VH-VL binders against Putative multicopper oxidase GMC1 (GMC1). Designs and how they scored, part 6

Target 1, 132 residues: Putative multicopper oxidase GMC1 (GMC1), of Saccharomyces cerevisiae (q04399r243to374)
Amino acid sequence: LINGKSSDGETIKIGFNTEYLLLRIVNSGMSGTQVFHLDGFQLIVLEADGIMIKPFIVQTINLAVGQRYTILVKLKSDTSFIRMINGCNKMMGYITKQWWFYKEGAHLDLPKNPNDVSIEHLPGFTKAELYR
Key: E = the ipSAE of ESMFold2; O = the ipSAE of OpenDDE; V2 = 0.75 times the mean of E and O plus 0.25 times the DockQ between their complexes.

## First folded at step 1 (VH-VL)

Design r02 (framework fv_daratumumab)
Fold by ESMFold2-Fast, scan of step 1:
Structure r02 (fold): chain C 132 residues (1-132), chain A 119 residues (1-119), chain B 107 residues (1-107)
Amino acid sequence: as target 1 above (132 residues)
Amino acid sequence: EVQLLESGGGLVQPGGSLRLSCAVSGFTFSDYAMSWVRQAPGKGLEWVSAISYSGGSTYYADSVKGRFTISRDNSKNTLYLQMNSLRAEDTAVYFCAKEGYYDLFFDYWGQGTLVTVSS
Amino acid sequence: EIVLTQSPATLSLSPGERATLSCRASQSVSSYLAWYQQKPGQAPRLLIYDASNRATGIPARFSGSGSGTDFTLTISSLEPEDFAVYYCQQYDNWPLTFGQGTKVEIK
């Protein structure tokens, strides 16, 4: 079944038997494009700006101001942790924030907080779309 | 048609090394986790190691940790098992096995390759 | 590590009889349990996954049941080709583990 759980902070616990994550993402900022990526996972886009669409698969989503997407993520048997990367281009610099999803009941050996990662190397990333 | 073809087995002395390969066809290799499972002569099945579809996560049985390394080359559709510091207890037929429906039950297996560790 | 204990170790039956094989886990594996058949000199063949789902191409005489710690594989009427060794396997947690096997042999 489709399900998701959340908590504040940099880690989000999901149910032990969660097979799918249904995520709603939105760029609520006042300027700049945001980038969304789940490390090692494909994003199945189900809905764009409130409208259901035929599903399509991407590795990274670029969100212009006010854009929103509903995405589905299929969790695999080796899924104990998922790294979520959210980034934006501000004043010629890249600001990234990382979140971790983990299955409840899994042996918790969460990766140490990583250093900021360059969003330039994410699959499907396009620089030109960040400043438009 | 799904096929898993193993190679690299043979006779080796205790303390020696071998590298096993498993060439796959008939499915999108990069979408599936893979495992190595072994079976000592006349005994049951023992899971050895698993690797995620991307190669980003690896898991090992305690009996092989620090000695064996699982890896994959998605561009070549090939799974590997590097075996170092081999012991007599590592003597077994080694099978490569493909992940089922997003879980590590195994819907397809290779024929197996025999590794004999003896002096 | 989750230990799977299969019973009986050996089951001696005649063709046409019902075979019932048990697999018990040392802790709950929910429904994350598979069954395999292995014949001498061959690789294992998947029969059942998720405790009760029959794999593609597996005859209807094979069925699986159970959840948590107690699982059963049933062969409703043994055919000559069914005399083999059967293994259960859990994929709920690391490390992955197999039962020691049940040999179904002709009486």
Scores: ipSAE 0.000, ipTM 0.528, lowest interface PAE 16.4, mean pLDDT 79

Design r05 (framework fv_daratumumab)
Fold by ESMFold2-Fast, scan of step 1:
Structure r05 (fold): chain C 132 residues (1-132), chain A 121 residues (1-121), chain B 107 residues (1-107)
Amino acid sequence: as target 1 above (132 residues)
Amino acid sequence: EVQLLESGGGLVQPGGSLRLSCAVSGFTFSDYAMSWVRQAPGKGLEWVSAISYSGGSTYYADSVKGRFTISRDNSKNTLYLQMNSLRAEDTAVYFCAKGDYYDSSGLFDYWGQGTLVTVSS
Amino acid sequence: EIVLTQSPATLSLSPGERATLSCRASQSVSSYLAWYQQKPGQAPRLLIYDASNRATGIPARFSGSGSGTDFTLTISSLEPEDFAVYYCQQYDNWPLTFGQGTKVEIK
């Protein structure tokens, strides 16, 4: 599935011939929701909360506290960079964290002016209510 | 509003050259990959070439490799296609198309009106 | 290259009828498949991306489904403005390829 290696920090190197990414994501916080998105890519959900499910495709995953998903991402053949967006709901709004996957041998120059994406405008985003 | 406007099409003889331009507005040009897609009279769509957000990566259909060059000028919000060694089979309407991704994802969310290139003796 | 085959080549229907258009890929494209509408003398317009997501401003009567090699575009009830040529396109692998088109024409 994964044919590469990751590195710490805000950039993650993947192998030159990587065609699929298998990612495990979890909202390990005690409150608030998380939003997960890979810019330009579909997320194929394979597991929910440790249980294999019939695969389904989403653009964005909303994770309640303690939820976890295993997702498969098929890379487009000549893509050199992928932006990963993680958003966390906080008192005053969302805190967005960005990570970059890049293929080995690609230019090390990441996009300097990537799309500024509002978390609320991501395809499939669901806004959590503060008081239910 | 997003707008893409092609220019530079016309009649050219076989073996000749022509340069197409696509002027864009309504989005941050330097953040997106761009493509050229053509359509021969009465035929379907054929992808021709793509260029990444920075111009650092270019891609070509086998039918045009070595003859066409895609380029961009981010300071002028303009995409170009330099077409050399033109053949009758290159006769088509050429569309400028906006990618949805900085590294040419290949999905085209906005298109220009197209410019006709006719290669005829 | 990945070849996309659309069927039927022509679909003759009346307003109010359901249109079902097929697109088959020579190898899996996952769900990296888009549908475009083109009217005579006009540029193509994006209808559906990622096999099933409607593009901005596209009416609810348009829906897409499928994954892998078999994809369908459905127009639940044809409006006069829907008579056009429809193209599928894969963006899973280079080179990017389009189907040959299905013409939806008025009966």
Scores: ipSAE 0.006, ipTM 0.609, lowest interface PAE 10.0, mean pLDDT 81

Design r07 (framework fv_daratumumab)
Fold by ESMFold2-Fast, scan of step 1:
Structure r07 (fold): chain C 132 residues (1-132), chain A 121 residues (1-121), chain B 107 residues (1-107)
Amino acid sequence: as target 1 above (132 residues)
Amino acid sequence: EVQLLESGGGLVQPGGSLRLSCAVSGFTFSDYAMSWVRQAPGKGLEWVSAISYSGGSTYYADSVKGRFTISRDNSKNTLYLQMNSLRAEDTAVYFCAKELYDYVWGEFDYWGQGTLVTVSS
Amino acid sequence: EIVLTQSPATLSLSPGERATLSCRASQSVSSYLAWYQQKPGQAPRLLIYDASNRATGIPARFSGSGSGTDFTLTISSLEPEDFAVYYCQQYDNWPLTFGQGTKVEIK
């Protein structure tokens, strides 16, 4: 079992019958771009800035200030843990935070939660957006 | 430079046992999930078993479940496959393969050269 | 288990030609599909993961496409080193399964 908060972020429990995650993500910050990534998963973008779009698949979402996306994620068979990486560039550098989605009743090892992660090397990351 | 080196293959009689090892270098072994994939002579690839980064979670193909045991020693950077009750259809080159991620996702970015296991009387 | 069927079994082409390889899944695997290249006596080499992402160091002439049950690996212009066996692999469901392979050989 997972016991409480992970070392560098929060844990988010999802039902054990969950096959799809529908996520609404928003860059509600005042400055700086944000990066959203689910390690090992594809993100199916369904909606951008409140408007339905033709779905497309990416590995990483880059969010400018005020941007919002609705994303569908198909979970793999036997998915018990999903690592979520969220990075932002604010003022004098960038900050990366991690969260874990885990299925209720998961009895597997908690996947590695890295202390040192480079968002610049995530698939689909754009350095120019982060260091604008 | 990432390297995976299998050893322990050889000729064994039906019903016998054999232990394969995969020695790893060039990456932090304890951070990644690992798998064993086999290939019978002249045939395609068949996934055999997988193990999480810590060794606490293991997965097996139905054909080997109950006979094979995957394990790892992170202090020695070594992956193992204990094979019991071997059958003629287990004859294959056995590859160890590194997962791209710490959890078993299934795509393998590095492979060893393989070790041949022949089950014959 | 999910069965992956590759076609054609053998593709005979000349250097410089375009190769198109197909992989069909018995049920949807979303985009959780990888492509590998294997040369005789060698270990497989990852080419494409998540249906369309090139692995590190893989030349731009290799591209993957598709989702659901139908996937394609394209080699835009064959180089001599590209004549090999290619396998698709799904990782949406246990057990992990590979296609039977497509051999790309010199005409």
Scores: ipSAE 0.007, ipTM 0.646, lowest interface PAE 8.7, mean pLDDT 81

Design r09 (framework fv_daratumumab)
Fold by ESMFold2-Fast, scan of step 1:
Structure r09 (fold): chain C 132 residues (1-132), chain A 123 residues (1-123), chain B 107 residues (1-107)
Amino acid sequence: as target 1 above (132 residues)
Amino acid sequence: EVQLLESGGGLVQPGGSLRLSCAVSGFTFSDYAMSWVRQAPGKGLEWVSAISYSGGSTYYADSVKGRFTISRDNSKNTLYLQMNSLRAEDTAVYFCAKDFEYDILTGYGMDVWGQGTLVTVSS
Amino acid sequence: EIVLTQSPATLSLSPGERATLSCRASQSVSSYLAWYQQKPGQAPRLLIYDASNRATGIPARFSGSGSGTDFTLTISSLEPEDFAVYYCQQYDNWPLTFGQGTKVEIK
């Protein structure tokens, strides 16, 4: 019996004329860290924990419990989809979730499986330690 | 010192071939997309071709598609343009140019340009 | 392809005057538009990227504005070295395209 349930997120549609994607990300969990990454894109950080900061660019964000960031992403008109990778720290490793941002009318051309990404090798990845 | 040096230009007859090279120094070549842009005598700029930082994606203007091939060798810090079936209309100064942003930041504008190499297609 | 139309073709002005150059796109290019300066016998020089951001080392008298289909390059007070040809370029979609150029010449 295949249940059909997975850790994968749902697709998110964005408009034809989207030039910038503004994302508010938060680790609302009760324990463990989260890793956030957009495959093929750099993240422009505008705000950390509710405070405006001098903008800076990162490829991966590590979120401790309760941390939040406002992120800006630049898009080209030829961007059909953006693959979002979210790793959640669990005992025995990480559980990877994925979401797809796609422009209205776009066709996803068999994007990579979350299992093909090594979140430990993403630029800026930080190992989490429980209880410290 | 950032430097882009084009070579390989010259006089060729219609139907001939030339291979242009662009040797780069002063930045990490493999981090940036590259373009070839040409300018006919007394005319404006015309984009010819572009290649992603890894060489995995290539793009061409319709006027050169099927005749020109862009490539790069990241180990040699060199960009190439193979030009086949040359026409009088291909006569121009050919510039190599570096993308102003890392490829993944939606670039393909140009912040660093070579001095250009003249290609003359004439009988 | 996206066609960029620059106007006027030639702008005849004196040093100290304000120059306003237009670039119009046949369809929206968002903010993915750059401006270049070119002097005879030289390679182009990037002035403005993302429609309004001044490139490193470019004097404050140069400014860009606009989005979508209508873009403007302004030189607030022309210096002798500013008499050149100016090109706009879009990088929103393939193929990349340039405008035909505006020549800013001494009156």
Scores: ipSAE 0.000, ipTM 0.528, lowest interface PAE 14.8, mean pLDDT 78

Design r11 (framework fv_daratumumab)
Fold by ESMFold2-Fast, scan of step 1:
Structure r11 (fold): chain C 132 residues (1-132), chain A 125 residues (1-125), chain B 107 residues (1-107)
Amino acid sequence: as target 1 above (132 residues)
Amino acid sequence: EVQLLESGGGLVQPGGSLRLSCAVSGFTFSDYAMSWVRQAPGKGLEWVSAISYSGGSTYYADSVKGRFTISRDNSKNTLYLQMNSLRAEDTAVYFCAKETVEIWGSGSYTYFDYWGQGTLVTVSS
Amino acid sequence: EIVLTQSPATLSLSPGERATLSCRASQSVSSYLAWYQQKPGQAPRLLIYDASNRATGIPARFSGSGSGTDFTLTISSLEPEDFAVYYCQQYDNWPLTFGQGTKVEIK
C-alpha cells in the first residue's frame, strides 16, 4: 500500500525537481503475498522490516504478509511518468492494479494502451522472500 | 588482479544435467551481483542468468527459466549454474561475468566489467 | 525485447585508419549502453559504458557517443591489436540484450 492508495489507474504527483523517489511498501493484508514493480525502473532496497540493510537492486519485490521495505528509485532526467504495478494474491489467482506517478508540470497524458500484465511475466518475478 | 575462472563444462546428452562453477578472486565477491552469459559457436552473446550480491534475488532469461538455477556461496567466493533438462540449443561457451554496481548491485540492468575465459558446454547425442 | 542492430557486419580496414561502428536500438535505451571487444577464443572485454565513458585501462583512441536509439563506437587510429569483434549491449530494459557484432578485420 502506497499512501493508502487502492484505486486502479489513479495518479500520484511528484515534484518537478524530484531526482529520487522514496517509497515505503507494506503487505498489511491478513493472507497472501503481494508483488510490487515499477515499469522501466530498478528498485534499490534500503530497509527490510524497518531495519537498514546493505542496499541491493531488484526489478520486482515479493512481500509476504507483514513484510515491509523502503525502496529508492533513481529518476531519469526525461522521466515524466512512472507506471507502478501491484499484484495481490487471491484465492483464484492474482488481482493486479496499476498507478502512475507523474512529475509536476508534465502533461497529464497517461499511456493510452498499457499492456495488461500477468505478474508471472514481470521481469524478476520470483516466489523467493527477502527474509528466510 | 581480478580473475574469474569457470569450470564444469563438457559433453552431455539432451535431457541431461550439468553444474558450472566460477571461482573468483581479486575483489570482494559478496559485494557484487554476478551473471552468466553464453555464446553459441560462431554466434553472439546472450545473457542467461543473474544473482544479487547476497543470493536473495535471481533472474533468468525466458529460454532457461525453470531449467537453470543460479546460486552462489559467498564463503567460498564461488558462483554456480545448475543446468537441467539440457537441449541442443544450450550448446555454448558459458561466461561468468561480474556486474559493476558494487554496493547497489542489482542482479539485473547492468554492464559487465570483468569476464572469465568461459567453459564449453556441448549438448549432443 | 529491445533489439540492437550493429552495422556494418564487417569492416575491412588497415592499421592507422579510423573505424566507425554503429549500434541502433529498436527503442530508446537512453544512455544505458556498453561496448565490448572480443578476440577469437577470448572473453569479451569492456571498452565503453554509459554510452561514452571509457573503462579503466582502455586506450584514448576508443570513444563512444550517442543516446536514445543511435550509438557509435569510434577507434580513431587502428592498432594491430584492435582487429576483433565488437558488441554493444543495452541495460535499460529487460531482458539484457546484445547486438549481433561487428567484425573489424585487416584489409
Scores: ipSAE 0.000, ipTM 0.508, lowest interface PAE 14.7, mean pLDDT 78

Design r13 (framework fv_daratumumab; at its last look DockQ between E and O 0.07; V2 from the best seeds 0.00; counts 0 for: pae E 17.2 > 2, off the site)
Fold by ESMFold2-Fast, scan of step 1:
Structure r13 (fold): chain C 132 residues (1-132), chain A 125 residues (1-125), chain B 107 residues (1-107)
Amino acid sequence: as target 1 above (132 residues)
Amino acid sequence: EVQLLESGGGLVQPGGSLRLSCAVSGFTFSDYAMSWVRQAPGKGLEWVSAISYSGGSTYYADSVKGRFTISRDNSKNTLYLQMNSLRAEDTAVYFCAKGSSGDYEVLIEYYFDYWGQGTLVTVSS
Amino acid sequence: EIVLTQSPATLSLSPGERATLSCRASQSVSSYLAWYQQKPGQAPRLLIYDASNRATGIPARFSGSGSGTDFTLTISSLEPEDFAVYYCQQYDNWPLTFGQGTKVEIK
């Protein structure tokens, strides 16, 4: 597993529990909302803005500036990599980026032509929610 | 003692509506996801709908999307399924099922450790 | 959706024999697979979760194995109360799906 810094000031650190990953997701950007999604995984929200909450499951998280979430992700036994889809609201509209996170020790060939994923096509995404 | 008790089933005409209820006891209802699973006469099990512990997330089988609504009232320890625009193929015993958490304290699993006895819904002219 | 195919459809055996039931997934479900027992007129009962973990109160004669796409439920020595229908279920991805069932009946 790896520690990573996402674009636009976001930082993601992956916990090293072999069956579960703990992700601390922060929108550290100076302006604009962010969208977070892990392709093929449910996101179990454990903590919002530093406060422990009862767990709930979502497919996509919308982050206003300064918002933080602690998320638990249950790994599949055959998981070798995780595709993170990140979207941010910019002056010219939405910019979607994708990141590939690897399990430490795995040697993987990333897909050569991954589809560019529109934020609007993410499971559970609601465009209006990004402006709240 | 964990108990799940369904009610609200019965005979209804095609195009009609029914609301099923599931009263639960013996566990902290507000900490667990819940589902409805149905079984047509002589057939296998079909998952219908799921709801998170808080009611903040709901999921539906394609066969019922737009017609059925799952909801819960944590203050009354009760799960609901509102069924609209019923069809003959919705005829089944409807089971209330408790989602399980595994050995990890806060993980929600969607296998079912406890089931109610079911309530029969018959959609017939 | 992920399709689970159980085989055989019917397994005819005598008490004391070993039963081996198969569940095959159309795509990998990792270890996120459960097994249930259902007797006529009754609700299903959880037997196995996470492919191989026995649920509380389930006799040791029941065991599960497998990962990915191929899973097996084994009953080491059938008791009279074990003659029932058995279902597998995946919870790796939405929608949740069940196999069509295997009926274990008396020969």
Scores: ipSAE 0.006, ipTM 0.538, lowest interface PAE 12.6, mean pLDDT 76
Fold by OpenDDE, look of step 2:
Structure r13 (fold): chain C 132 residues (1-132), chain A 125 residues (1-125), chain B 107 residues (1-107)
Amino acid sequence: as target 1 above (132 residues)
Amino acid sequence: EVQLLESGGGLVQPGGSLRLSCAVSGFTFSDYAMSWVRQAPGKGLEWVSAISYSGGSTYYADSVKGRFTISRDNSKNTLYLQMNSLRAEDTAVYFCAKGSSGDYEVLIEYYFDYWGQGTLVTVSS
Amino acid sequence: EIVLTQSPATLSLSPGERATLSCRASQSVSSYLAWYQQKPGQAPRLLIYDASNRATGIPARFSGSGSGTDFTLTISSLEPEDFAVYYCQQYDNWPLTFGQGTKVEIK
């Protein structure tokens, strides 16, 4: 589930003049490690489990149950939308979902639904839990 | 059974206006993107305009941009095409076409799995 | 815009023969290519989507292949009802575009 929804392909509208996204993500699940990735963007981690930390950059984040992060994302001037990839670790692999951030009022190119998403091959993905 | 029924076509003078409607049934209208595609007499198919499931996104061919407006009323299961400043080259059968899947504003698969029989628009002085 | 060029313009064949129709894109459209059949005075009918998937209710004699810029629609054995105009259409980028059509006529 993402924000209580089990559906895939949901959209989140963001402001037209947005230059930075500040995301607070939490794994509130009962079980399973969550993987978080923004396609084509770096994640600046500012806070871990409610503690401000020395910022560091990653491309993919693992969230164990109960973990939370505050992430800053710098948007490009020509960014119209962002593909968010989420994976939930299960016994047989990852359940993968894709959501989309999009700028209101912006013209969107015709993006296609990728069918080749593999959590294990996401940039910067590691099987180790992140404790920073 | 999916049904698409166009109406509103007719004879109009150059510079005139016309509004087409497409009444749909047999599927959940609000879940699918819709398009208008036209065909001039004896010619091929030309995409005209598309609208997402919610109406939040609209798209137009360059040939009609600024003159045509696509809209929809999901409560009435009806698709519309407002055509202004009509030209002779706009003469065609206008088809209402159903998108193949739901359009969630970002991901779009605009091929057309169902078509209406079309309504003829003739622009002539 | 992406230009789709179909060939041949006209294909004259007899019932029972194999029909091969080509659609070439000016740039890659991945697999986002559909094929339609249209008979005189009728609305187009979807035959193939995503280059190779047969639409619901379409006979097995129709098949699509290709990716990128080169696509083919094949009718393995023409039936009398298959004589019509066939269009390809890309949905990889705006604006959506159709090929100019191939007419399959009876010899």
Scores: ipSAE 0.000, ipTM 0.644, lowest interface PAE 11.2, mean pLDDT 89
Fold by ESMFold2, look of step 2:
Structure r13 (fold): chain C 132 residues (1-132), chain A 125 residues (1-125), chain B 107 residues (1-107)
Amino acid sequence: as target 1 above (132 residues)
Amino acid sequence: EVQLLESGGGLVQPGGSLRLSCAVSGFTFSDYAMSWVRQAPGKGLEWVSAISYSGGSTYYADSVKGRFTISRDNSKNTLYLQMNSLRAEDTAVYFCAKGSSGDYEVLIEYYFDYWGQGTLVTVSS
Amino acid sequence: EIVLTQSPATLSLSPGERATLSCRASQSVSSYLAWYQQKPGQAPRLLIYDASNRATGIPARFSGSGSGTDFTLTISSLEPEDFAVYYCQQYDNWPLTFGQGTKVEIK
């Protein structure tokens, strides 16, 4: 669930002049890992499990239950929206959801969960822990 | 040359229905959001409805919600407005308006760079 | 709903004079404001977008300024073809709204 919502295609508004997005993400679920990806963007990891770390860059984050990260994303100046892809490891695969960040004043078409989204093939996907 | 050509206006009784069409050319229609804007005789501009590039999202002014339906056929380069339960206050020239973006990310336009000539709808008993 | 209030309602001026048109929003629209010109029997024409950017083909005598709630369209020296009605329009939030118009007419 993302912020208590299970529906696919939800949107999140961000400010018109936003140049950076600071996200504090946590897997608050009872079981299963969560995969977090912003399509077309790199994620700068600043904090892992409450501890400031030497920043490193990944494209996809895998969170075990209770894990948390603080990430920074530099937005491109020509971007009106960002597709957020979330995967939840269930049974023998992933249940995939997509959400959208969009800049205030922009309006995007109703998001649709693409059939071709595969968590296991996302750029930088790994099941390994990220804090190495 | 960008062209937007409205049609389907006319005289109709209160409670009646009309279907407006806007034929477009000179740009890739399926890349752009579209809108209907109306102007009552001697009055200002009023936004009526908008539709996303794919037709997946539609928006309406409160005055027309539940009565009007915007749609598009990207294979025919045509925008439509189905107007039901028409009222005297719907009497206006209806303009077809093009959004100004062709970007991949979001095709919903905030302002209108090209407008059609308008088609008159008169609702009178 | 964001209300746009234009002033004055009518501006009577002679060719060559400077026109100053105001648009005030009921809440901040940041810079998401456009200006349109409309002549009798014609469709509107986009003049300015994003508060201050001149649309393609619009003469330099047209300029826009402002942000937040207060916006101004300036015509530095009126030409005969500039006598028309001018509308502002916000696109900060749904529903899209227009001001009621300012008529610029020959004195």
Scores: ipSAE 0.000, ipTM 0.521, lowest interface PAE 17.2, mean pLDDT 80
ESMFold2 (binder alone), look of step 2: mean pLDDT 93; pTM 0.950

Design r15 (framework fv_daratumumab)
Fold by ESMFold2-Fast, scan of step 1:
Structure r15 (fold): chain C 132 residues (1-132), chain A 125 residues (1-125), chain B 107 residues (1-107)
Amino acid sequence: as target 1 above (132 residues)
Amino acid sequence: EVQLLESGGGLVQPGGSLRLSCAVSGFTFSDYAMSWVRQAPGKGLEWVSAISYSGGSTYYADSVKGRFTISRDNSKNTLYLQMNSLRAEDTAVYFCAKDSPEELFEYLGGYFDYWGQGTLVTVSS
Amino acid sequence: EIVLTQSPATLSLSPGERATLSCRASQSVSSYLAWYQQKPGQAPRLLIYDASNRATGIPARFSGSGSGTDFTLTISSLEPEDFAVYYCQQYDNWPLTFGQGTKVEIK
């Protein structure tokens, strides 16, 4: 869940000249692993559980219960929309939720997402961590 | 200067209805999520409801779910709370509150950086 | 829902003294905690967000600390205008919840 909040299908506005997106993500649930991904972007991990770490780059983050990360995302100059995917294990069934970031001045009429995104197809995802 | 001004409070009988309004100025209303927070006389703060910047997502406290409806009119810079089936325990000062942006983006359901002065709703026979 | 418990309920101090207010969450809220000040007849005023960041215009004597379930608001040296009720609020999960408040009153 983005910044500890969950809103299926919600859109989030970001400033027109935003070059970097700084996100705090946390698994505040009581069960199961959560997965976080931004389509087309690499995630630069700056902080784990409140502690600064040597930065590393991943495409997908797996969050165990109580884990938190601070991540930095460099936006492309032509970025107007960013699709954010969050997945969570719900009693061995998997739920994938999607949110959209959009830049100020961009079209508010977001395209219908024609793609099903399976959690197993997210770059860098490790399914074994989901079924502990 | 940011200003939030509530109106519409008053005395209403149990089972009655009331509509609160919050007129907003000093920021781009359509860019921010908004909430209603209430405070019963001599008591603490209780979050009531939240609405996304577009009005597409709404959230309610269990105590008001099914009775209250939050809405907004971005063309009029106004937030509303329609209160139906009012109960004595709904007696409170109702505050309009602006959700804060989270770092480099705006989101729903954060901390509140600006508040209105509140409007008193009294539910009694 | 996440329950926030503030202690003490009332803190009686004199101007110039240090005030330490606690807020404990029933489950981890990470650092998604804010503090508000409320004076009689007034709306709450944001003091601290993200557990430790001072809001714009808030004097340096106010500081916040903590993470997870245990949080503290400290007023290093009370000024006359600081005697008020203080509330903590979590925004980690729905529903948004507030603590019951700590009243800081003059001795």
Scores: ipSAE 0.000, ipTM 0.531, lowest interface PAE 14.4, mean pLDDT 77

